# VHH binders against tRNA pseudouridine synthase Pus10 (pus10): the designs that were tried, part 13

Target 1, 373 residues: tRNA pseudouridine synthase Pus10 (pus10), of Korarchaeum cryptofilum (b1l7a7)
Amino acid sequence: MGKPVDDLLNSLMNLLDSETPSGGGCHLCDGLLSRELGKMLRKALSELEGVELSSVKSGVSLPAILIEREDRIRANHNPPKMRSLKVTLTRLLDVAISSLTGLKVSQEPDAILIFDFERGDVKLELAPVFIFGRYRKLQRGISQSRRKCPECGGRGCEACGWKGKIPQGSVEGIVGEVMREFFSAEDYVLHGAGREDVDARMLGEGRPFVMELLSPKRRSADLREVESEINRRAAGLIEVKNLEFSRREKIRILKERSPNVKKLYRALVEVEGGVEEGELELLKGLEGAVIRQRTPKRVLWRRADITRLKRVYEVNFRRIDDKKFELFVLCDGGLYVKELISGDDGRTSPSVTEILGKKSFCSELDVLEVMVE

## First folded at step 4 (VHH)

Design t04 (framework vhh_7ocj_1)
Fold by ESMFold2-Fast, scan of step 4:
Structure t04 (fold): chain B 373 residues (1-373), chain A 121 residues (1-121)
Amino acid sequence: as target 1 above (373 residues)
Amino acid sequence: QVQLVESGGGLVQAGGSLRLSCAASGFTFSDYGMGWYRQAPGKQRELVAAISTGGYTRYGDFVKGRFTISRGNAKNTVYLQMNSLSVEDTAVYYCAKHWYDSGTYEWFDYWGQGTQVTVSS
């Protein structure tokens, strides 16, 4: 391994002296470095125990008094060209940690060690791990995102591990708990290419997503084993496939493309007063139509009240009985299919209700494909 | 019995063209979407192109502008016209039937046996 802390500390103090104006020792720090540096390096090493890393970067926070002293010296005197204390300490700590651990120093590190000289403490910040994949949701009643903990109402309590959210009943929780275990992460966030309603299934090739694993103590895992374990625990509920390591940029790509991604839906439509085969042929009028859709009433609590124009590309149907039919719709992402069917009291036009002239509603919704063109 | 039989693959020089055909039987062809997928050695199967019942098309990013999918309902055949081929297009190409089984409420893809496309430089 690298040099022991005590030997390294002597080298660092000598180097600091050579980097600052002559006089021996750090006059700006008032002995802070000699008192805290060894303690903070040992704490840093302790924080790194059990953590899988390939790279690191040091950060430094200084007491306000030392920053003020340095600023006064620069303002009132013309000292020789000198590096700031913060820059010098950051360089020395990078060298120290690299020497002690064998880790590479990187500007995009796996971890940042923040040496807080005001508090005499070290904080470890672990960069997240990103896993890209696709999920199928085989049962209704499962949300994409975790729900608030019922015991604490989202504030955090012992029952939810102080997260304020429960893993049960969501794709995020069901998938995320397994990934959290494999990567020894503190938490997780699922970023999907759009979302389906809680009562809708997600079938076909599945919905693209990126799972962001927060503060992971491991950065490697066999993703086929992770995939297998998720599918085993979630059998009959959720299925994941094609898991691969990814980057934060993939989340941006999914978000930016989501409104322009095409989706194929299957809906079970119930028609007040019944429907005949000939009437269903009128729905072909939706093919190629631009739907003027104002934000549905049911989502106004979280969405801006605006009017969006969305295209329907294909419509197919199959009558089941005198009151029900299956509707298949290929359309732009961001179109609310339940309201394409109901009309939402005129907020969506044209609609199935408008075309048939009879109140119609979606009793079952399935997302069959999320088409990444 | 659903059956998909691909043809038209082979060896071609970079910059060349190939036309793949897929003859479908065992189902009412005009009622289903069709697609082409490909798989290179050591890689996962990926979507190349898909065509809906009404002729709407979708393409993978890497082939858009170069490949064209089409269908002939009278002949129960789906086609993939591949232009400006590159060595990266080398793969086994699979015809797929896209359908939704409303009885089971499950999405299914049936695959053909595949046809090899090799692009040399």
Scores: ipSAE 0.000, ipTM 0.204, lowest interface PAE 14.4, mean pLDDT 81

Design t05 (framework vhh_7ocj_1)
Fold by ESMFold2-Fast, scan of step 4:
Structure t05 (fold): chain B 373 residues (1-373), chain A 120 residues (1-120)
Amino acid sequence: as target 1 above (373 residues)
Amino acid sequence: QVQLVESGGGLVQAGGSLRLSCAASGFTFSDYGMGWYRQAPGKQRELVAAISTGGYTRYGDFVKGRFTISRGNAKNTVYLQMNSLSVEDTAVYYCARTWYTSGEDYFDYWGQGTQVTVSS
């Protein structure tokens, strides 16, 4: 360790001297680089202990005085376009770290080692790990995203580990805590292909999501074991499936496609004054219809009051008793199905209430499918 | 009485193709969605494909682009065309009837299953 670092330092100092426009890195740095490089490389090796990595990239932060000195030399001597001291150091440190650790240098690295020569420190920044999968939500009353901590109202306190959020009662928290443990991550963020209401179930093949794991000290795990452990801890509440390693680009794809996703819903509809089998055939009038829906009253506290046009593709139904029937609706994502049923006092048209001519409301809602291409 | 009878399973080499059929009786076929699920030993049952009354299709992530579900209402039959088969596709394939979903809880009748074995 000591001897290879010292040997490498001699090579690095010779290369730095030859590649800088100053006629010597020592002239710019007043000996700073010669004394700090060995110290900083040993700090970098220490920072990498206990961290699982396949690739690395170096970053460099220089004292303002060195940047100013180089700028003055370039301004006064007008040299050919040559790489800056910062760029040269970054390249040399990449070679040094690769030589000392056996890690590959990559433009898409698992970690960035930031050599801060101003502060005499090395910071390790770990690239997130992304896991794609699908989740089913088997019980009502579970949110997709973590709730604010009730003790601190989101500010951060001891009870929430200073996150301002609690893991209980959410898909993000229930799934994320298990993944955080497997990957020794600091935190996590769930990116879903849309969301369902808190009181709705998410069934079928489940909703596509990407979990972003922040600052993970481990990058490999058996995803079947992760899946099994999530499903064990969340038994009867939440189920995940088809976990696979992914990339940040998948989040953008899910977000960009979210408005174009078709969804299949099952609703339990209660009809004031009752409903006969023959009356339900009128609901076939919804097939192919463009629904003019103004933002529902119940969500006006958090959503802009605008009118959206959403298509219904297919409708099916089954009468349960004299006052209730099951309604199945295949429609555009972003359509509020509860209000497709109630009419929301005319804010949604056409509606089940309008078509039947009887006040109708959704007592249970299930999302059966989220149809991502 | 509702009956679903699968056929077309068997042994096939990797890269080959099979076509499964499911003959339905005892109900008005055109009023129901149909689906195919599969289950390998020691694994959970998973969706292969589903088709709605109006012909909208859904596929499991691992079979998308390789398998095609279709239905023949005149023959009361649902089909699964399986192309580019791999050893990972080895499972018992089940035909199922549904009101309008790919979720297992909403499939009310299931066939006995047909074995598909893909050799290397």
Scores: ipSAE 0.235, ipTM 0.646, lowest interface PAE 5.0, mean pLDDT 85

Design t06 (framework vhh_7ocj_1)
Fold by ESMFold2-Fast, scan of step 4:
Structure t06 (fold): chain B 373 residues (1-373), chain A 120 residues (1-120)
Amino acid sequence: as target 1 above (373 residues)
Amino acid sequence: QVQLVESGGGLVQAGGSLRLSCAASGFTFSDYHMGWYRQAPGKQRELVAAISTGGYTRYGDFVKGRFTISRGNAKNTVYLQMNSLSVEDTAVYYCAKQWYTEGYDYFDYWGQGTQVTVSS
């Protein structure tokens, strides 16, 4: 029943006694550490079975009474330099787990083993895995983020695995399910460099994103194989490319740089009363313009009602027929192109509708490029 | 019909300079955004620089301050001036047309590439 653990436990208890207040763990724990430590080490080894790890760190949670006892000793005595029981026990557990498993101890570990002496339990927390890449969305009607489960309305049910979200119909779900399988993760979160509308395509080199994989039991995978499998399962819907391992800091960088990202759009514009080739030349007036845009009416239910200033750098156009033309716009991220076209009853100015003097609408929108600097 | 032909690659010592050229044909050059991409052995393709129809430019992090993209609409040519070259700049460099307005809303690489090798 654990002869190596028992031998190690005796050695560790001797070390603990030399570094605790009052010179011994018996005074603080009333035998709790002696009874629980071996049991919890065996449970920790069981929790690590089947998990891919290169590094680990121990955490300790102690009953309030032991913390209070130690505080009284420090307050009522002038002891020599000493570490707290929690710190000493954490160091000893790090040594024990490293010795028993061969895993390295790290301050940025693949896993944390939380030894809860209050409950006599061990919890395994697995550090997320982050994958950076770019995605293309080839079909309209696909959201970036997962939708609420229709069976439970987001509350959680058996059909959605109690998550309240479904993987179908989203970039996050389609890409995330494949990554979840490769990394044996419990869940996932897609962090994009901005968003496109559900009815817009995302083409060109694709939108930068970081996928955060939660509680992964695997940490290594051939990302070319992951990429290939995503692209096969999502053929005609979603494509990913340039997958690489990343870090949490990349999410912050994408979020902070998102307002400063330039985007190239293609819009199909329908003009009431028709449009002549010569009238489209007036749209060159948008080049270099600062657009005063108030939050569009259609998104007020989920966005703050504020006014933002966004620059248009370039426009190009091509008349298709007497009622339609293609519009190409290079502009600041965060500009709502549908409302740049319609004017949204004056909420966006200048607009295509204002410049042409004719009611104009975006019937198709494509994001051609997201220019991360 | 669309053709992009790169030139100007070759061997250079670290700290040296090269100027790449891309001659474009088969489309109205002044109406399209242009760019340069590179791919080193065993690595993924990455954006080096891009230039819009109005002259707006963007650069990859590793080349900012060292490389300059420009275009000559009269000659249907896009250029990449590469200064302070390092061994890490060794790659095949591709000229790219970033978007297409003839009812086809796709980006693609139309050039064959030119090799740049930087020795220490």
Scores: ipSAE 0.000, ipTM 0.157, lowest interface PAE 17.8, mean pLDDT 81

Design t07 (framework vhh_7ocj_1)
Fold by ESMFold2-Fast, scan of step 4:
Structure t07 (fold): chain B 373 residues (1-373), chain A 121 residues (1-121)
Amino acid sequence: as target 1 above (373 residues)
Amino acid sequence: QVQLVESGGGLVQAGGSLRLSCAASGFTFSDYKMGWYRQAPGKQRELVAAISTGGWTRYGDFVKGRFTISRGNAKNTVYLQMNSLSVEDTAVYYCATSYWEGTSYEYFDYWGQGTQVTVSS
C-alpha cells in the first residue's frame, strides 16, 4: 500500500509543477504538500476501509498562507492563463484516489474526501441514503418524531449517545433504529407527508414518508428484509410497507403536496347533554363547507396565530349511544379535526358544536387515509 | 396470502336485484379499503363502488343511486347490493382490496377471480 502511494506522490508533484504558471508548485507550498500529501492519502485510504461506495470526489482546504502566496503571484505576474492551486490539487487528488481504489470520480458522488491541509487531516463525508415508504401507527401515544432526551432536555448527553433524542415512543425511532443497523448509519431523520397527533392512530394505507440515513457505511440492503425486521420488532405498534430507495427531491414533493392531500378521519365525538340521530343529519351541512380555522389554542405555544381556510368534502356519522357518535370527515390536509368538533370557543367556524348547538369534543381520533391526489 | 372469494352472481331479469358478497382472508380486513370493479365484454375494467375503513363510499356515475356497498368487519366480508339492474350492468364483477400502494379510492392491487352477472332483457 505504502509503495503505490509513494510512487504516486512523485507523479502528482511533477503534474502540479507542470500545471502552475511558475512551473514550481513546490515553491508555493514550501514542501508542505509533499510532506503531508502521502500521509493524507494513506489516511484517506484508511477512512474508506469498510465503506460501500461506487463513486467519490475530492475536496481541498488550504492554509491561508498558500492562498496569499497564490494571490501575490497573480497580482505580480498578471498571467494570461492561470488555474488555482486548489483546483489543480483537487483534480490531481481525484486521479490519485481513483487510481488507488478503482472508484469512479463523480460530480454527484457517494462520498467526498476533504483534504484539509490547514490541519493535516482528511474527512470522509458520506452522502445520505433515502428510503421512501408508508407507515401505519396502530397504537395511540406514539409520536412521529423522536422525543427529547429527558436527561439533557435535547442538548446531548452520555445517556442519549449525544443525540439529544431517544428512539423509544416514536415512528422515527422505531423505524430508524432498524434502518440505522442495516445501513451502518450514524443517525436518521424521518420526513413525513404531514403528521398525526401523538394520541391519534394512522391506519388505512399509511402515511407516506422518506427516511434520511446520515453517514451510511452501507448503501445496499434487501428492503423486503428491512420491512420484515421493522414489522417484527414493532409488532402491534407500527407497520411499514412498500420501502423503496429514493432521493432528497422526494422530501420536497411530499412537503409541497401536503396542503393538497385530502385526509379521511374517524373521530369519537362526545356531546354534552346528549344527541339524537335526527340531530346528526344537521352535520351534512358541513359537506362542501369552507372552514375558517384560526390556529387552535392548544398549539399556539409552537404555531403562528393565523387563520386558514380548509374544505370539508364529505361527512358521515353513526350514533353509538345517547351521548356519543362516530364522525367520519373527508377534508383538506392541515385542518385540525379536534377543533372542527369543539369550535375552540369560536376559533373554528362552522363547527360540530355550532351546528348541534351543544358542546361537543373529540375523545378519540384516527387518521384512516392520507390521499395524495 | 391475500384471498378474495366472490359469490352471489347469476342470471337476473332487467329491473331485478342481486346481492354480491366477497369473503376476505389473509389480512386484517378492518384496516383495508374494499371495492368492486366490473368488466363487460369489449370494455375496460371500471369502478363500481369503493368503501374505506371508516365506511366512506364512492360510486361509479352509472350505478350511483342504484347500488350500495357495505362491509361487515366481524365477518371479513364486503357486499354490493345491486337494484334496478339493466342489460348494461352485465359484466364480471371483481372484489378488490389494497393496502399501502396508493391513497386513491380507485386504486386496488389485490383482486378476486370475479363473479358473472348477466341481466336479460
Scores: ipSAE 0.000, ipTM 0.204, lowest interface PAE 16.6, mean pLDDT 82

Design t08 (framework vhh_7ocj_1)
Fold by ESMFold2-Fast, scan of step 4:
Structure t08 (fold): chain B 373 residues (1-373), chain A 121 residues (1-121)
Amino acid sequence: as target 1 above (373 residues)
Amino acid sequence: QVQLVESGGGLVQAGGSLRLSCAASGFTFSDYGMGWYRQAPGKQRELVAAIRTGGYTRYGDFVKGRFTISRGNAKNTVYLQMNSLSVEDTAVYYCAAQWYDTGSWEYFDYWGQGTQVTVSS
């Protein structure tokens, strides 16, 4: 790496000696720091090559022997205003890396360089990049989250790139693969404001989400280009809109607000024995109703068997033919609309089936709005 | 037979105000949710504001606190009061109507032809 690293190393050793207690250089480090500093600084510069960063922070791990030596010096001398070796070395490495790279030192850095003096190694940890936006799911049969890799059952194998998940057939995968390419990330995680059924479309203004990009070597991108590329590759399947850079805190906000979100649904309802327009007026009885809903049978494999109380705020309907009508329901998040229609053998009450006195079922479900405010 | 006719668009200075109106005919206005959408060059069409038959309103993130939607059922008209306008509000504004009261971009039964709003610095 050359002369600037060697010159800096000499300056750091002189400064370290002046900052530590008398005899610190010889008795504290036993020459270890001199032997390893140059090597580790060169390793750090190598790790940073090809990585887009605006800020950095150093971390330090020291051998137990050096900590014990410092403790002995403190006990024997009681020096005023003495800083620990770890604190001093971390500060000096921050200055060194900043001088060598031009990067700003930050307490919320783009990257952490962990200098492990116990093992003589340097590890680079890249902070995730977070992208907030909304997605629409235009086709049925697409999950929100990636499925387990069928070849390894989720454990990680060569076929899935050791992730244990496949990118196909999910909003997370379709959106995440494009973002992974733009940001040179190792992986990604989609955090949604709730979830829709695999068979349901997500329409309207879309569902809010934060995409977390893991170990990204790029931190900047034109989000309009990212948006356009996602929408091009996923044409007819998924659309994203209003992409913006975000923070981890946004994930917490989406999770905390999710149970209090109102949702607007469109359902295509099929009625055994048919339905007349006058009978549909009975469904106005659902407006303002509190629905007592026990966990639907179809989701017991992943949900606790509990009874929830959920309010229906508005109901509208449009008869299509003698056996079908469209149902529009504005309700609390967490209400299972398919079972609001079928009654799930009494597990949901009141229900469309109960009110009409005829077996009714949802053949198509759309989420029209997720009303976060 | 169905018509949505927008008015009130035009040129305005940043920090100014405009009031858009949309006169509806050819359907029972009181049975329809009404909305305003906009489309700026190079951007997707986005929700500005919507008002349901029951009076519940919804606003796009970038216009909250600045814009107000209202409706006059007796006059078959929906209004958009736009205050504290910025250059970023420059777009074609569309009036839209739908029977089941959603702000869903895909599910509007009827759309107006749009009116241009241009905000200068």
Scores: ipSAE 0.000, ipTM 0.371, lowest interface PAE 10.4, mean pLDDT 83

Design t09 (framework vhh_7ocj_1)
Fold by ESMFold2-Fast, scan of step 4:
Structure t09 (fold): chain B 373 residues (1-373), chain A 120 residues (1-120)
Amino acid sequence: as target 1 above (373 residues)
Amino acid sequence: QVQLVESGGGLVQAGGSLRLSCAASGFTFSSYRMGWYRQAPGKQRELVAAISTGGYTRYGDFVKGRFTISRGNAKNTVYLQMNSLSVEDTAVYYCAATWFEGSDYEYDYWGQGTQVTVSS
C-alpha cells in the first residue's frame, strides 16, 4: 500500500545527487532540500487525508538562490544535457507520493500537490468536478446566478461564508448548495446555455447547464439521489433533470453553440388603446425577419452597447381580451423579447410596437424551449 | 375527432435501427408543433425530439446524434428515425402535437404510444 517516508528518503536523496549538476544536490541546496523533504512529504500525506482521489501530480517551487546556483554551475562546467533540479524533484516526488499512497500519477490529475521549498510548505489543489443537467424555473423572481450578500454588499462576511454571495433566490444557489454538500466542495459556479430574465420562467425540458464544483473532497455520488434531493428542497421553485458527470470541455461547447441556440418564448403583451384580432395578423410580418437590436437600455449596466442582428423564425398569437394577447416567438438566442415587443424607443426594429402602431409591452415572459443543436 | 396513430415500434437488437411514424388527423397539422416523448417503467416521461411547423428541431440529451425527427406535411405524418439503439432506449414512445399555447409546456394531443424494446 506504500512505504514509510523514512525508508523512501534515502533513495530519493541518492537519486537527486546522481541527477543534479556537479554530481551532488548538496552543492545546490546547502542541505535545505534534505532538511525539508521529509517534513514536506509528511505534510503532503496529511493534506490527502479524507480526500477522495484516483490520481495525483506533483509541482515544485524553488528558492531563487537555488535557481541562480544551478545557472552558474551550468555556465561554468559545460555539463552534458541534464534535467533541471525542478524537473528532477518533480519526478522524484511523483514517485514518492505514488509509492506512499498508491495513487496513479496523471497529467490530468484529481489533485496537484505543490511543494514550495522556499516556504517549506505543501499546498493541495483539487481539480473541479463538473455536472451537466437541465433546469426548469417554475417561479418568477429567481435569478440564474447568486446575488450579492446584502449584509456585506459583496465584500464577504460571516453571514455569507466569506463568499460575498447568498445561495437564496437563484438557480445557482439552490442547486449548488445541494451539490456542494454531496461533494464536500468549497464553492460552485453555474454555467448556463444562455440565461433568462429574473422575472421570466424557464419551462419545458429546461435550460442546459454545467455546474462546476470547486475544491471537492468527494468526486463520486449517485446523481439520481442528488437530483431527487435538489427537487425535494426546491419543490415549487425549480426542478433539475438528466444530471450526468461532465468535463470543462462541455462549458466551452455550450458557450460556442450559444449564438446558434434557438429559443421559444411565450409573452403576455399589453397594448395601449387596445388591439383587434385583424391587427394581430400584421405580426406575421416578423416571420423570417432579421431584427436589428441595439443593447436594451435596461441591461446597459452590464452589457456592451452594440447592435446585433437576430432572426425571428416563427410567430403565433392568441387574443386574450381587448387590451391583451399572447405572443409566441421562435427566435435566435440572444434576442431580447421584451424589447422586440416595446421597440425600446427605436433600439429594436422591427418591433411589435412598430408593426401595430400602438405602444405595447411585455407583462409576463416564459421561456418554453432552449434548442441546443 | 383528433387522432395521433403511432406505428413502427417493436423488438430490435442493440446497435440496430427503427423508424417510427405518427399519422395525424382531425386538426390542421401545418399549424402544430410535433414531438416524440418516451416513458420507461417507473420513470418520468421525457422529450425525445420535437419539430416546429418550419422544420426546426430539438432533441433530448440522451438521443442527440442518433435520432432524427422529420415531418411530411403532404401526408400529415411525423417520423422518428432511431439509429444505434441501446437497451436504455427501451420505452413506450408517444407522438404528441401542440400549438404555441399555454404558459406551461403541455401538448394538446397525445397518441396511444408504441412499445420499443431493445435487447442486449
Scores: ipSAE 0.054, ipTM 0.570, lowest interface PAE 7.5, mean pLDDT 84

Design t10 (framework vhh_7ocj_1)
Fold by ESMFold2-Fast, scan of step 4:
Structure t10 (fold): chain B 373 residues (1-373), chain A 122 residues (1-122)
Amino acid sequence: as target 1 above (373 residues)
Amino acid sequence: QVQLVESGGGLVQAGGSLRLSCAASGFTFSSYKMGWYRQAPGKQRELVAAITSGGYTRYGDFVKGRFTISRGNAKNTVYLQMNSLSVEDTAVYYCAKGWYTPDTGYDYFDYWGQGTQVTVSS
């Protein structure tokens, strides 16, 4: 239950007169604050309608002329222990909004109401909601992040809902659209614990991620229902599991390159001139090897050209036919397995190509596990 | 917003021909890869043919030499000319809109139409 705006305005005007060199009594604003407060409080109530919140905080922006007038008064009169107009208004608006809505004032609020007295407007800013989980990617050809809208090239148009990105064909889009609907969010951003190539599957227990939901009008939902709806709409493409509410700090933790992160890969390897069962035993030489890998040519368009040292822990293999074998590699996160196989013209050493003495290529890649310990 | 509407399906005798059309709307047609898929009862969907924005074509081995994909950018339409039809070509045929991921060379199709039935009798 909130207090009526008109009753509250009388209380606010009395406090402004007593606690600041401005207000009705000192004529600093020539009645501007009195005229605008009622309109802006009613607009603030309208902006909060239909929004799920537990806490709020007010912000204030004042016209330059009122700041200048207050500075002149302070310079001329040296007033005793009076607060600035901005500080006093912020405190009074916090009290007003709390009284009208029943919401608690917090330093880490669900929403900030910005009262812009220069423009006579109120802006609502909603704190993001964060959801942690794991995703499996069951088909190849799906990117982790949304692609630019081809219609507008990222500028925003009707075809993409003015976002400049399309939701189709990405884990971010497929998962994010469902979460956007449940939380009535304006947009979303997927933060993954690394990424797989678009043509690679992500299997096993899945890749850890945090979905950041922007400007959400809802802050609660049954995450089991969200999970079920994502898995229904994305059947055969993507699965999510273990969804839980999270915090921004989890994104930092996931993006940290831990030396203890290991990944298990399955690759289908094609060998020029063929391969014999006995030749594959030479690949055991990769076990315990430190691989010197320069950024692969294929990812130079988005990655800095640096050399990294990555360990291979275990290797297994199975010959499929005269030209193909299946390779299993347990290695450090951040090793590019396609180039571990091809050698990338000497940019990765040792490599499968070097060890076999035959040109070898990865035709299929699966990430079987991402071991975050 | 994206819509794909197939037409031209029906019943035809073995050795006959059909031409499928797909009217596309809700996107800049000329900028996208288009394709045709088919699905027979109890089988998975398979790619029949694809055509890039630049006109490069690709076909499934089972239709190569018999089917031809083409596009009319001015009409926002993709076509599938099906010649020398056999009973094994009986399926629902789906028009598909694709997108391209430049970091892999792997093409993904993310929209399909409602489909049109093609039945080939002996």
Scores: ipSAE 0.000, ipTM 0.100, lowest interface PAE 19.6, mean pLDDT 81

